# VHH binders against o13842, part 14

Target 1, 320 residues: o13842
Amino acid sequence: MYETRDLTGNAGKPVDTNPWPNNSKIAVSFVVNYEEGGERSLLYEDEGFETFLTEAGLMPFPNRPVRERSIESCFEYGSRCGFWRILNLFKKHKVPFTCWAIGQAVEKNPVVVGAMEEAGCEVGSHSHRWINYEGVPPETEYEHIKKSVQAIQKASPSNSAPRSWYTGRASLNTRKLVCQVYKDLGLPQPFDSDEYNDDYPYWVADPLASKPGAEDDKGLLIVPYTLEVNDMKYAVAPGFCNSDDFYTYARDAFDVLYEEGLEGAPKMMTIGLHCRLTGRPGRFRGLQKLMEHITSKEGVWVATREQIAQAWSAKHPYKA

## First folded at step 23 (VHH)

Design ff6
Fold by ESMFold2, fold request of step 24:
Structure ff6 (fold): chain B 320 residues (1-320), chain A 123 residues (1-123)
Amino acid sequence: as target 1 above (320 residues)
Amino acid sequence: QVQLVESGGGVVQPGRSLRLSCAASGFRFDWYAMGWYRQAPGKQRELVASITYEGERTNYADSVKGRFTISRDNSKNTMYLQMNSLKPEDTAVYYCAKDTHGWYTKSYTFDHWGQGTQVTVSS
């Protein structure tokens, strides 16, 4: 699957048919990462404490075999306060988001799944742990994928399995393992967001097919994600210094894509959020401003990734 | 638990053939590349041949190219090494090995080994 790279995509050509409902000029996917309780900790028999996307910045001797309660406390803010603050904003504006939910985090705080469903949001999977899956044995990653699906489905009042998938720190096996788990569970293939390379969804060959283009190749829909229109940049360098930096960058990205839509090339945009980061009041102001900007525009479709995938598939079906 | 059981070794004259088998269990055989290693007395283990998870690509040590053929039957969870035109320098214990990475790697790390089967080539 990764033997070659597709550096061409659509070669800059807009799609022939606008797949977005009501002739919308842009589809906007807000993503809320729910990771709290899945991060590295000696409490969970990991080799050290979490150092990625934290308030602590660079620490001496990273991955020390101790617990860092300050870091764990900051994650707890995300689950205790930040998640709810963000959810309430989306309820106020009556628009949905897609959640990447870590399975272990869901097991430890299952009420968030019901709260998101009641608000009309999609709960997708972020695998079972919030760790780097590169180097994790394939059977172990398989079991993590399966556990995450089951945890989310169990916590779901509608008993819904996640339809959207994002691992983030994935292995080369991840995409095929995800498809294999879903097949083994008798579930439809998920929409895969472990790509960052386009402003449109696009099809790839089904990793489980006997070969690309074969009769059993039903395709796999990629719904790209983003590492740049993403509040993770509050916690990396160079990054956002304040909420105005986040707002300005996200607004400008939206305006560019919106203008392209007005000119006949309606695309999608993703905005990545983390409960423990944007959920802080000082950073939250940037999301409030962005929400006001986006919802003030005509022809904007704020949708879940499942909705985007379904709209796309209806107008641009897979052609093996 | 990963288990790899080699068979088919023995004592043969130079120029003859042997076919080694490796029965695999305890893991999803068609998820992993496999390899044959050998270790002659007083030598380090060396990779003799490797094969991708579906059997589409193979690699061989220069010393065995054209004489040895690695293959696999994923329906039987078995890997094979057909060893033709055997030479005294092929005398070694032959080990079946499993890669750690899964489907998509070009750089193998073999982390599980069988008990080995002795191949002796002498007059």
Scores: ipSAE 0.371, ipTM 0.745, lowest interface PAE 4.2, mean pLDDT 93
Fold by OpenDDE, look of step 23:
Parts: structure tokens; sequence; C-alpha cells
Structure ff6 (fold): chain B 320 residues (1-320), chain A 123 residues (1-123)
């Protein structure tokens, strides 16, 4: 499956002139990554403290294992304050987001799942730990995938399992492992978002099929994510220096896609968020402005990724 | 813990056949590529044959192509090496090996080995 790359896609041709409900000109997917409590820490028997997407920026591990309370505390702000600030904004505007939740994080603060569900948001899975799974033994990753699904389902008042999957720092085994876990748990196949390469959902072969195109190949839906319209840029170089940078970039992305929609090519837009980043007051203003801009336009469908997946699959079923 | 146990080695005359087996446990056998290595006295350990996790693809050293056949039975967690037309230069300790990576890998790297089984080809 990963032995070849499709660098062509649709070759610039319109895929669908009306892919979204109500003749929407754009589908906007907000994603809230809920990672707090799943990051690396000596408390969790990791090799060190978290160095990815923190207030300290790029940091190397020290020469010895160190527990960095300042980093932990910043993540705690995400779960204690940032998350709720973000959730309230979406409730205020009566639009949903998709959450990709780390299993361990949910175990440590399960109330967030119920809150999101009540607000009409989708809770997907971000795996069990917020780590790089490249090089992790498949058996270990399998257990992490399983635990994350079970943690989210357990925390869900409706006992709902996550349908949206995004690992992020995935291994080449991740996609197949995810499908295997869901099968083993007797759950319907999830859709995958560990791709950044298109403005539309698209299908790939079912990783569990005997072979691509076989009778048992039911396909796997990909709903692409984004690393550029993403508040992670606050924590990377050159990145966003303030909330205006985030807002203007996201606004511009929206405007371009929206205009293309008006011209007969409605696409999807993804906006990536993190609780501890955008959730800070100094950065939250950017999201507020963005929300106002997006919701002020006609023909905008702010949707969960599951809704997008359903809409796309209905019009574009997999053909083995 | 990963365990690999080789069997089927022995002493044979040139031109004869042996069939080696490797019993695997402690990991998901059907997720990993497997391989056979051998080490002759005074020589470096070398890859003899490898097989993908599903058994669809195989690779052989040039010295054994056409004579050796690697196979696996995932239902039994067992890998095999059928060695035909054996030559004195095939004399070595043969090792079962597990790939480090899961299903998808471009290069096979093996990090677990059995204790080995001795194969001696002599007249």
Amino acid sequence: as target 1 above (320 residues)
Amino acid sequence: QVQLVESGGGVVQPGRSLRLSCAASGFRFDWYAMGWYRQAPGKQRELVASITYEGERTNYADSVKGRFTISRDNSKNTMYLQMNSLKPEDTAVYYCAKDTHGWYTKSYTFDHWGQGTQVTVSS
C-alpha cells in the first residue's frame, strides 16, 4: 500500500461540483487535538519530558532523565482551561468540531468526552500515547490503538467508539493495525486522516483485504488533514508569532477555497487546533476572529470529519 | 519474549536434502518477515533466504538459488527451509531470524535470532 505514491490525484480536474449538503461551497472541519496527559513524562515512565509543541519551542532532551514540571503544567493548562475555552466558543457559534483524543489523556480527564458529545462534537482517536510510533513494535502499537478506542468508548455517555483516526507521528504499520484493531473489536471500519495531500477525501485499498481490488476489498476512506493551517505553528519555526499570524493565514486559506467553491469546485478545509496552544488567551483571539469570519459567509458547512466522510462516501462509494 | 527454535539440521552427503524448521513464539508471527542466516567457520554470518509476512515474496542468496526454498505456515508459527542438492560449502550453522519491522518495510533488518542448527555436508 505504501510501496507506491499517487502524485497525480485528480490532475486538477473537478472531482464533484456539489459534494456537500445544502449546496455548500466549502466544508470546514475544525480539529481539536486533545493530548494533555498523554505527552511524555517521567511520571509515565517515559525517557524524559515532552519537547514537541511546547511553550519552550524546540528543545533537546537533556543528558539525563528529567521531569520538567513547567512543561507538564503548560499541558495541564490545556486540559484545565484551554479545552473549555475552545469548547465554549464552538457552543456559542453552534458549530461542531472533531476531537482527536489521546487515550491516556481521556483516561485522566474523561469528563471532556461527555462535554464534547453534549456539544455535538465528534470524538475521534489520536492513539493512546502522544509519541512517535515509528520504531515502536507493532504489538505495542496494537495495544495502544486498542486502549485508545476503549478509553474513548468508555468515557462516552453514549458508549460511542471513535470513527475518525489520526495518529500523526505514525508508523508504516499504523493504518493496517488500526483496521485490524477495529475488526478485532467488532467495530465498523474507521476513516483515516494520516494524509495531508488533498482537498478532497479519497479511497485507498482496504489494508486487510487479501489484495487490492479483491472481493474482500471494501476500501479505506482517507479524509486529509493539514499541518499548515494548524496552530502547531505557534510552537515551531518559523511559525506564527502571534494570533494575527494564525488568523490571517487561516483566513486566506478559507477565502481561496471558498472562492473556488463559488466557481464550482467546493472543497474541504481543515483547521488544526491544540488545547494548550490556541486555548491560551493571547492566541485564542485568533480563533475567535477566524470563527467570526467563517461563520459570516453563506454556504459554509462547518462539519465534523465523520459528517464529511459520510457525505463523501454517499456520493463516491469505493470501487474496488 | 521472542523465541526462535531451529531444528532439522544434521550431517548429510553431497547431493542430499535437508529440511529445516523454525518454531516461533512470543510475537505475532504473521506480522513479520522472516529469514534464514548461516555462518560457516571463519566466515561472516550471511543471509540465505527471506520471506514476507504473508509468504508471497521470497529472496535468496545467489549461492542457494534454485536449490533452497523458504516457506512459512502462519497457522503453525513455523518457517521452513528446504535445502536440496546440498554442497560441502553449505556447511554452516543455520539461524532463524525475525525482522525488526512489521508488515511494511523496504529493508529487512533482523534483530532476533535462534540458537542455530548445525548443517554439515560431507562425503
Scores: ipSAE 0.474, ipTM 0.796, lowest interface PAE 1.2, mean pLDDT 94

